# VHH binders against q9c0y8: the designs that were tried, part 30

Target 1, 316 residues: q9c0y8
Amino acid sequence: MSASHPGILHEYTERLVAFELVGKSNVTLTSNVTRSLLLFVGGLGDGLLTVPYVQELVNPLDEIGWSIVQVQTQSSYIGWGTGSLKRDDEDLHKAVDYFLHIGGADFSTRKIVLMGHSTGSQNVLYYLTQSILPNYLIAGIAQAPVSDREAAYQFNGKEKTKELVDWVKAEYLDKGLGNDVLPRSKVENFFGEVPTSANRCIDLTDVRGNDDFFSSDLSADDFAKTFGNLKEISGSTAHSQLILLMSERDEFVSPSTDKAQLLNRFRESIRPTTSNSSLSGIIPGATHNVGPKSSPEALKWLINQLITALRSFIDQ
Key: E = the ipSAE of ESMFold2; O = the ipSAE of OpenDDE; V2 = 0.75 times the mean of E and O plus 0.25 times the DockQ between their complexes.

## First folded at step 24 (VHH; framework vhh_vobarilizumab_d1)

Design a3 (at its last look DockQ between E and O 0.89; V2 from the best seeds 0.63)
Fold by ESMFold2, look of step 24:
Structure a3 (fold): chain B 316 residues (1-316), chain A 121 residues (1-121)
Amino acid sequence: as target 1 above (316 residues)
Amino acid sequence: EVQLVESGGGLVQPGGSLRLSCAASGFTFDDYYMAWYRQAPGKGRELVARISSGGETYYADSVKGRFTISRDNAKNTLYLQMNSLRPEDTAVYYCARGVFSLYRGSEYDYWGQGTLVTVSS
């Protein structure tokens, strides 16, 4: 059923908002300068309240002095089809800068963690390793860091995905038309009804496309360029922590993929090694978004891991 | 109109074999992933096997090694070869057309009428 959710709508830059959900304490980021936040970014098609576990995090986080804030970017809902990780990253940096200062806070009093679901996990990894902008996050959390390319392979086939990529390169990129929207009839089995640019298609579906961080067929050298390149927190000698949370029953991941082995390969690539959080793991019984088809223990496990992590960041 | 018509079900003794067919029409068959589901009386539908538009296959653990999904794109037909049948395989078997996108995930938008498979002594 539909419901009302009390909170504060923040305009963090012109035309873009973030929604701070309010818990039982009624304490907010504007009322308490030492209160910290989990900034949440969803995946393709997501926006406010579309990821089912977010509202369940409000009161557990509130009990330990954290707000959860859902960020809307230009890519939210169907905007992702003509977007990019770089554009998302710019939006997210504006959000982080805004939240560092509201209520009279500053970098020394307020901690910010960026958590991403699905392609939001690419946003997290990009922010921490590829962005040219300053890093103020104490940690990043990637829930369901799934390969979009390998999901396409699973359902559309590897050769049909390669055929799409080759066609887009020949008919669009080679002609300087990377920003053009592709015909729906050519791409509906990959992107549905969402207007999708040639560049975005390549980012998501090409081998080593700009979004291709999590594919199991990438090499250790590929992972070294991403997982191996975590940035320092600005004004500090410390680096962000990185927490990776895979869903055990993730329907976007091929049944042939050994999730534990893949998670280990990601974690072994993290540099500096002190950024490799011991709280990474596989959420037992969880579907992609930890939704209602998940086992009963999945949400409890996720909440416990998040509370443990967030508590640990307050005394740093 | 999209149509999926199953055939090949019947009564068979344990250890026997059957081959199910699903004739597809009204769409470009080789653009879609396809699946077989089954439903025993009083139970929900259970995935049996799935095949991508490119031919990659997946099987439920309960049928792995005994069942083979295949497709003939020239004939617009999906098959399920069922060997070493057990009484637990008794169910109505359904052909389903899959729809996938990177943002919506996977689901099945058209289903056949089903064909009954009974495995009993």
Scores: ipSAE 0.645, ipTM 0.821, lowest interface PAE 1.1, mean pLDDT 93
Fold by OpenDDE, look of step 24:
Structure a3 (fold): chain B 316 residues (1-316), chain A 121 residues (1-121)
Amino acid sequence: as target 1 above (316 residues)
Amino acid sequence: EVQLVESGGGLVQPGGSLRLSCAASGFTFDDYYMAWYRQAPGKGRELVARISSGGETYYADSVKGRFTISRDNAKNTLYLQMNSLRPEDTAVYYCARGVFSLYRGSEYDYWGQGTLVTVSS
């Protein structure tokens, strides 16, 4: 059902916007100095209000003094095909900087949590671990962290995926053509109608590609390079909290994969250990995006978990 | 034109076996993952099994160890070998073409007309 949503459209760059959803209280980030924000970034194909549970978070968060802001990046909608985690990270840092400073110095104490859905989870991890830019997040939340590579294995086939990778490396990367867009006729079964660069293809489908954070076949050493390398919050000796929320019925995770065990492997790799939140878990009955095919309790669980997390950050 | 045509359904006794076929045409068969769904009377359509373009398989818990999905890319044909059939397996079985992309996820865009499987003593 289509609906209108009250909010404030923020121009956080010359060409990019973020939408602050306004709840029942009508309080906004610039109307109350105690207001904090959950900055939300979607996954591949996502844009504004494409993740169904986002609108359901508005009022619950509003009640506890948090606004939810959806950020548009250059990768939004079909832009991801020619993007990168590095580019995404640059956009996200611009957004964070914007929202740290709006309203003036009196608002400088607001907290920012970055929540990513699906490939947005890679954005969260990249921001907290690999980014060369300063970290200003009190926490990151990775919802439905899944391996795009292993998803390709499930649907396209492991061997065919490898063949694709080998072909792209040979015909493009080895020739210095990483920025070239791949022929749709060759890769549409992987990427649909989205123009996809050779580099992006490799990021998403190669073993230990740039986006390969959540694959079940990765080693402890691999996880140590990502989960094990959280950065300090800028201007502090403290580290951000990292919360991982997997969907119990995530259709992009292999049915043969023990999600609980995989989650534990991720969590055990988090360094420092103090950043490993006890609030990480599996959303009961939830599909990938906690959408309409999820059990009714899935959304409630997610909301409650978020409320618990966000309340805990206000006192820090 | 994309076409999926199921065959092989029929009446079988409990414990019996049946092999379903789905003839595909109008597209490059080996580029798509395929699936079998079934719909029992009064119930919703449910996934039975799927097979990737590369041959990786998934089965619903209810049919694991009893059913085998396979494909012959040279013949553009999808198969479902059903062994140890039970009355609860009674349903119309549908062949479906899967469309997968990393940004759209998993969808099924073409379906066959279905073939009836009845398991009864």
Scores: ipSAE 0.447, ipTM 0.771, lowest interface PAE 1.2, mean pLDDT 94
ESMFold2 (binder alone), look of step 24: mean pLDDT 85; pTM 0.853

Design a4 (at its last look DockQ between E and O 0.81; V2 from the best seeds 0.63)
Fold by ESMFold2, look of step 24:
Structure a4 (fold): chain B 316 residues (1-316), chain A 121 residues (1-121)
Amino acid sequence: as target 1 above (316 residues)
Amino acid sequence: EVQLVESGGGLVQPGGSLRLSCAASGFTFSDYYMAWYRQAPGKGRELVARISSGGETYYADSVKGRFTISRDNAKNTLYLQMNSLRPEDTAVYYCARGVFSLQRGSEYDYWGQGTLVTVSS
């Protein structure tokens, strides 16, 4: 369905944009008042308005003084196939830096939350735990933190996925061709029509590949290196909060996976323990992107959790 | 041309067994995940069982322990062994080819014509 969405298009760095959706108040991040933002990054294939619940967040957030901003990175749409979490993280840091410095008002109280959907959840966790750049976030929210490797196992099979990984290592990585795009005919059952580099394939599908944060077969020691490594907020002894929101009916997650147990394992690994938000949970009746096939209460539940979290941050 | 042809349906008494087959042609069978769906009169299609290209299996709760999905990649054939059949298993059973990518997720792009299974005394 076509529609127009009022907002401000921000060029946050050369060739990259973020779109601030405007709610009923007409207050924006460039207004001369205090205003905080939820910066939203989608998953593989996502871009502006591809995650269906984002538009529904505009007015609820506006009512509590928050803008929702959809960020495009070099990985948006099909760009992810030749990208990396590190490249995404650099783009996201540029976006955060831009929004910390725009406008003519006192921004000492502006809060920034990074929210990711699907592989955007890897972006969130990477930002909070692995970045070499200063953190500017009061919180990260990971919606549908799904293992890409285990999704490939579910549909292509574990041994077939290992065979792909071994072949890519032998034919590309061992030959110094990690940045080369793989032949579509060899990889279409993993990546479809998206041009995908050897390095990106390994990141997504190898055991402990660079994107492999959420697989159920990872150990507590593996989680300690990620969930257990939240960094201090720049210029402070405080740490970001981390909120994890799984979708109850997520079609990318194997039916054999106990989501509640897996969520508990993630949460118990979070360090410092004060970053382990009690607002984490499983969105009832939700599909992967909380889309139209979700039960009606899914979106309301999500909005309630987000509003509760965001309201609590403006008091800090 | 992709073709999926089911066979092995028929009339059987409660408690009986049937084995369904789906002959696949026109594609590299071993590269795709496959599923059996069924449709009872007046109802929508529902998943019965799914098998990954690598052989991992998943079952609907209503058939778990009674039905077994399998595949023979050398013969390009998908199977459904149906044991302890009940009247509520009466349906047209369809073979479906799945497609997957990390960006798009999973969907079914080709379906067979179906084979009727009737469980009645």
Scores: ipSAE 0.709, ipTM 0.875, lowest interface PAE 0.9, mean pLDDT 92
Fold by OpenDDE, look of step 24:
Formats: structure tokens, sequence, C-alpha cells
Structure a4 (fold): chain B 316 residues (1-316), chain A 121 residues (1-121)
């Protein structure tokens, strides 16, 4: 059923917006100096309120002094097809900068947590590890971190995926045509109707492509280059916390994959070790987006886990 | 028009075998992953087996080692070989077309009418 949601639309750039959802208290980021921010970024195909659980977080977070803001980036909806993690990271940094400063100097103690869903998890990791821009997050939360490459293996086949990668490399990248959009007839089984560049295709489907953070076949050295390289918070010697929340019934993860083991591999790779949050875990009964097909307890678990995490950040 | 038509269901004794077929038409069969689902009386629909467009297979734990999903792209046909059948395998079995993209994930957009499999002594 369609619904209206009260909130504040923020223009954090000239062309990009973020929507602050307002809870029952009607308190906003600019009406209370103690208000902190959960900045939410979706995955491939996501825009405002396309992730079902986002609206369910509003009131619980509101009660503990947190606002949730969903950010639109250039990659939102179908924009991801011609995007990159680097571009996303630039947009996210603009958003973070905007929300650090709105309201003025009196709001300077505001905490920001970046939460990513699905490919948003790559954004979170990229921000905290590979970004050349300053880190201003107290924590990052990666919800449903999954390998797009292995998802392609699962549904299209490993060999077909390799054939695609080889073809794109030969016909586009080797010819300097990385920014060209691939013919839909050749890649629709992978990317749907979304115009997808050769570069983006490779980012998502090649071994150790730019987006390849969460594949189960990666080595410890691979994980060390990502999980193992969390950046200091700008102006501090402290590091952000990293929380990984996998969905127990994530349809993008092969059923043959031991999710608990995989999660442990990720966690064990996190450096510094102090950034490895004990709050990482598996959302029980949850599909990828913790949507309607999830068990009833999945959403409750997620909400409680977030509340616990967010409270802990305020106490620091 | 996309069509999926199951066949091969029937009555079989415990320990027996059946082979289900799903005839697909109206789309490029070889481009899609396919699945078999089943629904027992009074229970929800559950995944039995899945096969990628490339032939990679997945099985529910309850049917591993007993069922085999396969496809013939030249014939636009999906198969489910069921061996060592048990009473608990009694259900209507459905063929489903899977739609996958990194954006939308995994969905099933077309289903067959189903074929009844009854395992009883």
Amino acid sequence: as target 1 above (316 residues)
Amino acid sequence: EVQLVESGGGLVQPGGSLRLSCAASGFTFSDYYMAWYRQAPGKGRELVARISSGGETYYADSVKGRFTISRDNAKNTLYLQMNSLRPEDTAVYYCARGVFSLQRGSEYDYWGQGTLVTVSS
C-alpha cells in the first residue's frame, strides 16, 4: 500500500538530494543539537524507500536520538550501470560533509554512521578503506554484503560469466572503450534493462574487480587489502567501527556457502582489530533485503541490533 | 506468450522413480535459470531444485542424492528425475522461470500449472 512519509528533503549538492525521515517525536537533525545521523545508501537499483526495512527504522531510531537519512547518489535507481565505487564515494563524502555542518557549529558533535545495503556494503567498505578522501564516520554498517560476481555464477553460470568478462575485456577495455555501454542483448541476463558500461561490467563480474570485496574464493591477502585497511577517523587516531550483518537466507549467496564461516573470514581480516565489532552477525530468517519473505523475527532482530550499535557509539 | 507446462506426475510406490518434464515456450529458454518447486497439502511452496542457465545446480537438503534437475536447451525442456521417492515427497510440483539481474536479484515470474506426484503404498 502506498503511504506518505514526513521528512525533510536535503539538497546536499546542486543536483543530489537526501531524505531525512522524521519520526513521531518530530525532532530533526537541525532542531536538536544532540541528534545523530544514520546515513543509508542502497544497493544496485535502489532509491528512496526501495529497501523495505528503512521505513521501519525511523521510529525506533527516533526514540534513541537518531535520524535516518536515505541518500540518493548518481548511482541511484539505474545510475549504477555507468557508475563506480569511486564516484559513489565522492557523492557520499559530499553528503557526509553536508550533514556534518547543517545547523551550524553547535551541531558539531553529531555522529554519523553510514549504513549500506547490498552493493551499498561495497560503498561502506570503500569509504572506510580505499577512499582518498577523509573519513568522518564513527562507524560503518554493511547489511547484506554479497558478491555480485558469485551471484552471477550462481544464476548465470561461472563459465558464462567468464565468457562475458573475457569478451568485454577484448572488445571494449583493450580498445580503450571502457566507458561505452554494452549492448543490452548481450548483457541483459546479468544487468537487466540497465545501461551498463564495460568498466562497470568488469567491476562487478571480474575476479578481483573493483567491487570484489565479499567473494568466498578470495584469499586472505585479498581481504587484507580491503577489510585489513580501515582508515583513521579524520582529526583522530581512532578508527571507525565496522559492523557486518549478513542475511541468513540471502538469495544472492550460494546455498552451499557457509555464511557463518564466511562472515568470520571477513571479521578476522578487519584491521585494526578494535574496529571488528562484536555486533556483527547473521540476521536470522532474513532474505537479502529483509523483506516480506523474511521470517517475522528478522526485522526485529535487525532493529534491536542497530539500536544496540547506535547507543554504543553515543557512549564513546 | 511465455508458457510452462509440466508433465510426468502420477502415483508411485515408495522407493519408486518418476521423471518430470517442463516444456517451455515463448522465450529464449537457454538464457534463464529454472527451478522446480513443490507444494504439499497444507504446506507452503518450497524450492526443490534450481539450475542456472549454465547448468549449475542446487538442491534442497531433503532431496539431495535422490533428485536430479537437468535441462535440454535444444528442446526447451526442464527435467526433474526423482528417485527413491518417499511419502513426504507427495506434492504438486511446479516449474518456474527465474529472472535474475544484479539489480533485481532472483525472482520467478512465470509458473506452470503444476503436476501432482503422489507417493503411497
Scores: ipSAE 0.421, ipTM 0.745, lowest interface PAE 1.2, mean pLDDT 95
ESMFold2 (binder alone), look of step 24: mean pLDDT 85; pTM 0.851

## First folded at step 25 (VHH; framework vhh_vobarilizumab_d1)

Design b5 (at its last read DockQ between E and O 0.92; V2 from the best seeds 0.81)
Fold by OpenDDE, last read:
Structure b5 (fold): chain B 316 residues (1-316), chain A 121 residues (1-121)
Amino acid sequence: as target 1 above (316 residues)
Amino acid sequence: EVQLVESGGGLVQPGGSLRLSCAASGFTFSDYYMAWYRQAPGKGRELVAYISSGGETYYADSVKGRFTISRDNAKNTLYLQMNSLRPEDTAVYYCARGVFSLQRGSEYDYWGQGTLVTVSS
């Protein structure tokens, strides 16, 4: 059912907005310099209120002094097809900067946690490990961190995915045509109706592509370059916390994959070890987006886990 | 017009075998992953197995080791070989065309009429 949601629309940079959902307390980031925020970025296709559990976080977070803000980047909705993690990261940094300072706040008074859903998890990891821009996050949360590449393997097949990659490399990348949009007739079974660039295709489907953080066939060395490479928080020697929350019934993860083992592989790769949060885990009974097909306890578990995490950051 | 037509259902004794077929038409069969679902009396529809467009197979735990999903792209046909059938396998079995994208995930947009499998002594 459609519903209205109170909040504040923020223009955090030119032509890009983020929506702060306002809870029952009516406290906002602009009204309270000590208010902290969970900056939420969705996955492919996501925008405002496209992830079902987001609205359920508003009041629980509000009660503990946190706002949830949904950020729109250039990649929001169908923009991801021609986007990149680098571009996303630039947008997210602008958002972080904006929200860190609105109302006269700064890092000493306001904390920001970046939470990514699905491919948003790649944004989180990229921000914390690959970005050349300064880190101002107290923590990152990757919810439903899944491999897009392996998802493609699951439904289209490993060989077909490889064929696609090889074709795109040969016909586009090798010719300097990475920005060209691929013919829908050739890639619809991977990307649907979304115009997708050659570069983006490779990012999402190639082995060790730019988005390839969470594939189960990656090596320890691969994980060391990502999970093992958390950046210092700007102006400090401290590092952000990284929380990984996998969905137990994630339909994007192959049934043959041991999720617990995979999660452990991610976690054990996190450096420094102090950034490896004990709050990482598997959301019980949860589908990918913790949506209506999830077990009833899934959402509750997620909320409680988030509350626990966020409270801990305020006390730091 | 997309069509999926199941066949091969029937009455079989426990421990018996059946082979279901799903004849597909109206689309490029080889481009789609396909699935078998079943719905037992009084229960919801559940996934039995699916096969990627590339031929990778996946099974529900309840049928793993007993059922085999396969496809013949040249014949535009999906199969489900069911061995060691149990009374709890009694259901209407449906063939479904799968649609996948990274954005939307896996969905099913076309279904067959179903074929009844009854496992009873």
Scores: ipSAE 0.910, ipTM 0.953, lowest interface PAE 0.5, mean pLDDT 96
Fold by ESMFold2, look of step 25:
Structure b5 (fold): chain B 316 residues (1-316), chain A 121 residues (1-121)
Amino acid sequence: as target 1 above (316 residues)
Amino acid sequence: EVQLVESGGGLVQPGGSLRLSCAASGFTFSDYYMAWYRQAPGKGRELVAYISSGGETYYADSVKGRFTISRDNAKNTLYLQMNSLRPEDTAVYYCARGVFSLQRGSEYDYWGQGTLVTVSS
């Protein structure tokens, strides 16, 4: 099934685009300088319209005066294989800066929320805790914050994943070849057909690799270094709200993982504690991307949580 | 050409046991995770169990404790030991080859023709 989607394609920096979906009101970020936005970043392999619930958010958000914008980064589609969280973060800051100011807006009136799906959740957490660049987000939303390393353990095996990591370190990292693309025959069972650098492989599959924020075997001290380190909003004494939304039936999470317990461990680690949103939760009946195999209540629950959150950010 | 050929199905009484085999050819068997699915009359295919390329196993709740999935990479063969069989286990059982990547998640790209298991007096 195909459809046309009305919207505005923005070139927010050279060769990178974001798509502002336009709802029934026909109000846009350019036409109303106080209109706020949900900036959306997908996970590995994602690009425009690949995360199925995004299109369903357009009109509910429009009814409360919010736009939704799908951002493309250098990592979109298969670009992630030679990327990094740091490179993504640089792209996302450029997008935030662009949208903060279009139409003559500024950060005192226009509010921006960054929402990430899957590996986009690592982008959100990185932005709020690790970036050295200014933070202008009033909130971050992480949908399906799952461990890539533990997904690899689930399907390829822990020992085979460790063997890959050890081999990549010995043959690439120890030789200064971290940016080299790995032979497909050695990594196809982890990365498929996506050209993947040695550094990216380690980021995703090594214990405490740079993407390894959400693994269930990490300690409270590990979570303190990420969840426990949210930064102030630039020009303010406030900190971003962090909302964590796990999918109840997430196929990338081992059946042996207690999702409620894991979510509680993430939330307990959030500092400052005032950033720990009560809107975090488990989306009932949801698959990883809240797609068609999800229960019908899943999408309705997600929309309700998002509307509740976004209304609260404007009523200041 | 990838081929998956199931065998070992048949008629068994409730409480009985069967062992299913799936002979794999046309690919490097040890590189892939493998699964057993089943399809009862009037229902869709449902997962029974899977085994990672590294040997880790997972089971549907309905069979946990009664069925055991295993693989012999030297013989390119997947097995399902089924104990304490019940009438609701009656189905065509399919061997499936799994493909995984961090981008796509888990998918099944090849299926056998199936072997019938009937649990009845």
Scores: ipSAE 0.649, ipTM 0.853, lowest interface PAE 1.1, mean pLDDT 92
ESMFold2 (binder alone), look of step 25: mean pLDDT 85; pTM 0.848
OpenDDE, look of step 25: ipSAE 0.768; ipTM 0.897
ESMFold2, fold request of step 27: ipSAE 0.638, 0.643, 0.629; ipTM 0.851, 0.858, 0.855
ESMFold2 (binder alone), fold request of step 27: mean pLDDT 85, 85, 85; pTM 0.853, 0.853, 0.849
OpenDDE, fold request of step 27: ipSAE 0.909, 0.901, 0.891; ipTM 0.955, 0.951, 0.951
ESMFold2, last read: ipSAE 0.646, 0.598, 0.639; ipTM 0.856, 0.836, 0.849
ESMFold2 (binder alone), last read: mean pLDDT 84, 85, 85; pTM 0.849, 0.848, 0.853
OpenDDE, last read: ipSAE 0.886, 0.901; ipTM 0.947, 0.950

Design b6 (at its last look DockQ between E and O 0.90; V2 from the best seeds 0.70)
Fold by OpenDDE, look of step 25:
Structure b6 (fold): chain B 316 residues (1-316), chain A 121 residues (1-121)
Amino acid sequence: as target 1 above (316 residues)
Amino acid sequence: EVQLVESGGGLVQPGGSLRLSCAASGFTFSDYYMAWYRQAPGKGRELVAYISSGGETYYADSVKGRFTISRDNAKNTLYLQMNSLRPEDTAVYYCARGVFSIARGSEYDYWGQGTLVTVSS
């Protein structure tokens, strides 16, 4: 089914765009300096409107004075295959900077929340932990934070995944060929049709690879390096909030995994502890992307949770 | 051509056992995770179990402890051992070929015609 969505396409760099979805009020980031935004980052394979629930957030957020913006990074759609969290982070910083100022706004008038879906969750956590945060970036939301590595374990097998990693390391990384794209015939069962670099393969499938944030077999020390390393807000001792929203029926998570327990492990690792939001939780009946196979209540729950979060941020 | 052919279905009494087989052809069986689904009368198709290409197994809660999914890559065959069968297990059981990618997750692109399992006294 096709649909049209009103919005504003922003060129936040010379080559990258972000789409501001405009709600019923017709208020935009350009027209209102006090308008805050939820900057949404999709996961692997995602681009504009590829995450089903995003369009459903537009009006609810609009009603409370928030815009939702979908950002396209160099990793969008198939770009992730040759990307990195570092590269993504650079793009996101540019996006945040652009949207902070558009319409004549500044740090005193506009707040920004980052929300990531799936691998976008790695982006969010990466963003929050790599550098001092600006005072207008008040929170990160990680929706469906899952381990890509463990997903591979579920379907391709743990040993086969290890074999892939070992092969890539030996044949590419050890030879300084990390930027080379792997033969499709060797990695199709992991990455589909997406050209994937050796480095990216390792990021996604190696133990403690660069993207390995959410694997259940990680140690407390591992979590301390990510969840435990949220950076302070510039000019303040305060830190941004981190909200983790897992999907109850996330197909990327093994059925044998206790999601509640795993979520608690993540939350307990968050430092400072004040950044551990009480709004973290499990979206009831939700598939990974809260898509059509989700329970009807899943989307409603997500919307309500987001509204609650965003209201709380403005009231602070 | 990819083909999946289920067999082994039939009538069994409650508490009985059946072993379903799915003969696969037309593709490299060992490269794919495989799944069993079932569809009871008047209900939607539901996942029963799947097995990774590496042999890791996953089960629906309703069949845990009773059903065992396995595969013989040398024979290109998927199996479902069903023990302690219950009337609620009555359904057409389908074999499915799974396709995985990190970006898209798990999908199924080929299905068998199904085999009927009836559990009744």
Scores: ipSAE 0.713, ipTM 0.868, lowest interface PAE 0.6, mean pLDDT 95
Fold by ESMFold2, look of step 25:
Structure b6 (fold): chain B 316 residues (1-316), chain A 121 residues (1-121)
Amino acid sequence: as target 1 above (316 residues)
Amino acid sequence: EVQLVESGGGLVQPGGSLRLSCAASGFTFSDYYMAWYRQAPGKGRELVAYISSGGETYYADSVKGRFTISRDNAKNTLYLQMNSLRPEDTAVYYCARGVFSIARGSEYDYWGQGTLVTVSS
């Protein structure tokens, strides 16, 4: 059956919106200056309610004084194909700035945590590494931080993926055509029906492309430039935390990949060391988006980890 | 128009061998990853093996070292060589075509009718 979900649609900048889901308390970000928020960004193809666990977080977060807000960016739904990680980051900074001001709040009374699913995890890591953070963005949560490049290797083959990359560089990038949409016949087995620019293809599928943060064949030096470069909050004893939540049965990850070992490699690279959260882990029984094919314990585990983390941030 | 037709099933003694084939038509075979699944009575379908469009192979632990998946792109045919067969390998074996995109992930959009493999004395 159809359902309705009570909430507030915010226009956080011209033509871009975020949806605040309202829990049983009916307390909102505009009604309470001390209410904190989990700002949620989905992955490629995502939009409102497409990541199934988001609606299940509303009341648990409400019980501890947190709102969950689903942000739409220019990349939401099919917009990602002609976008970039940088453009997403610009949209997210506008959203954070907006939510800092509503209800009369400021960063000394309201906390903001940025959470991403799938490629939203690249958004989180990029956000935390590009500028000195204000004390109002105290943590990032990356759920299912997976490599798009290695997923392409797994199903299309490493050599076929390299051939596509080389062809796109020669026929588009080297000719100044990075913004051109690639022909469907060449890329449908990588991007489906989504119009995808040459630049976007390279970002997602090239070795060390702009989105290539989570590939298992990256070196410690590669991880040092990302995981090792998290910004500290200026002028505060509070630390920006990074929580990494892999899905145990993630279908975007090769069955041969040791997820625990890969997670450990990410975590060992995190700097400053104080940003490396002990709440990181592997969600037992979870599929990529913790959807209906997941074991029942997966969602409960996720909620527990999030509540534990968010409660600890209020105590700081 | 996509069609997958399995063959090569039958009755075999424990320790024996069978070779399954899947004839594919209606699509550019070499562009897709392919899989063998099986379904024993009273159980769900389980992955046996898959092979990427680039030829990389993956096996379920229960069949590793005994089964070999392969493909002949010139003949549009997927194969499963099954050696050292056990009674627990008794199942209907299905050929499946995989579809991948980085936004949607992996799924299997077309399935064959299946071929029965019985391992019994």
Scores: ipSAE 0.544, ipTM 0.768, lowest interface PAE 1.6, mean pLDDT 90
ESMFold2 (binder alone), look of step 25: mean pLDDT 85; pTM 0.861

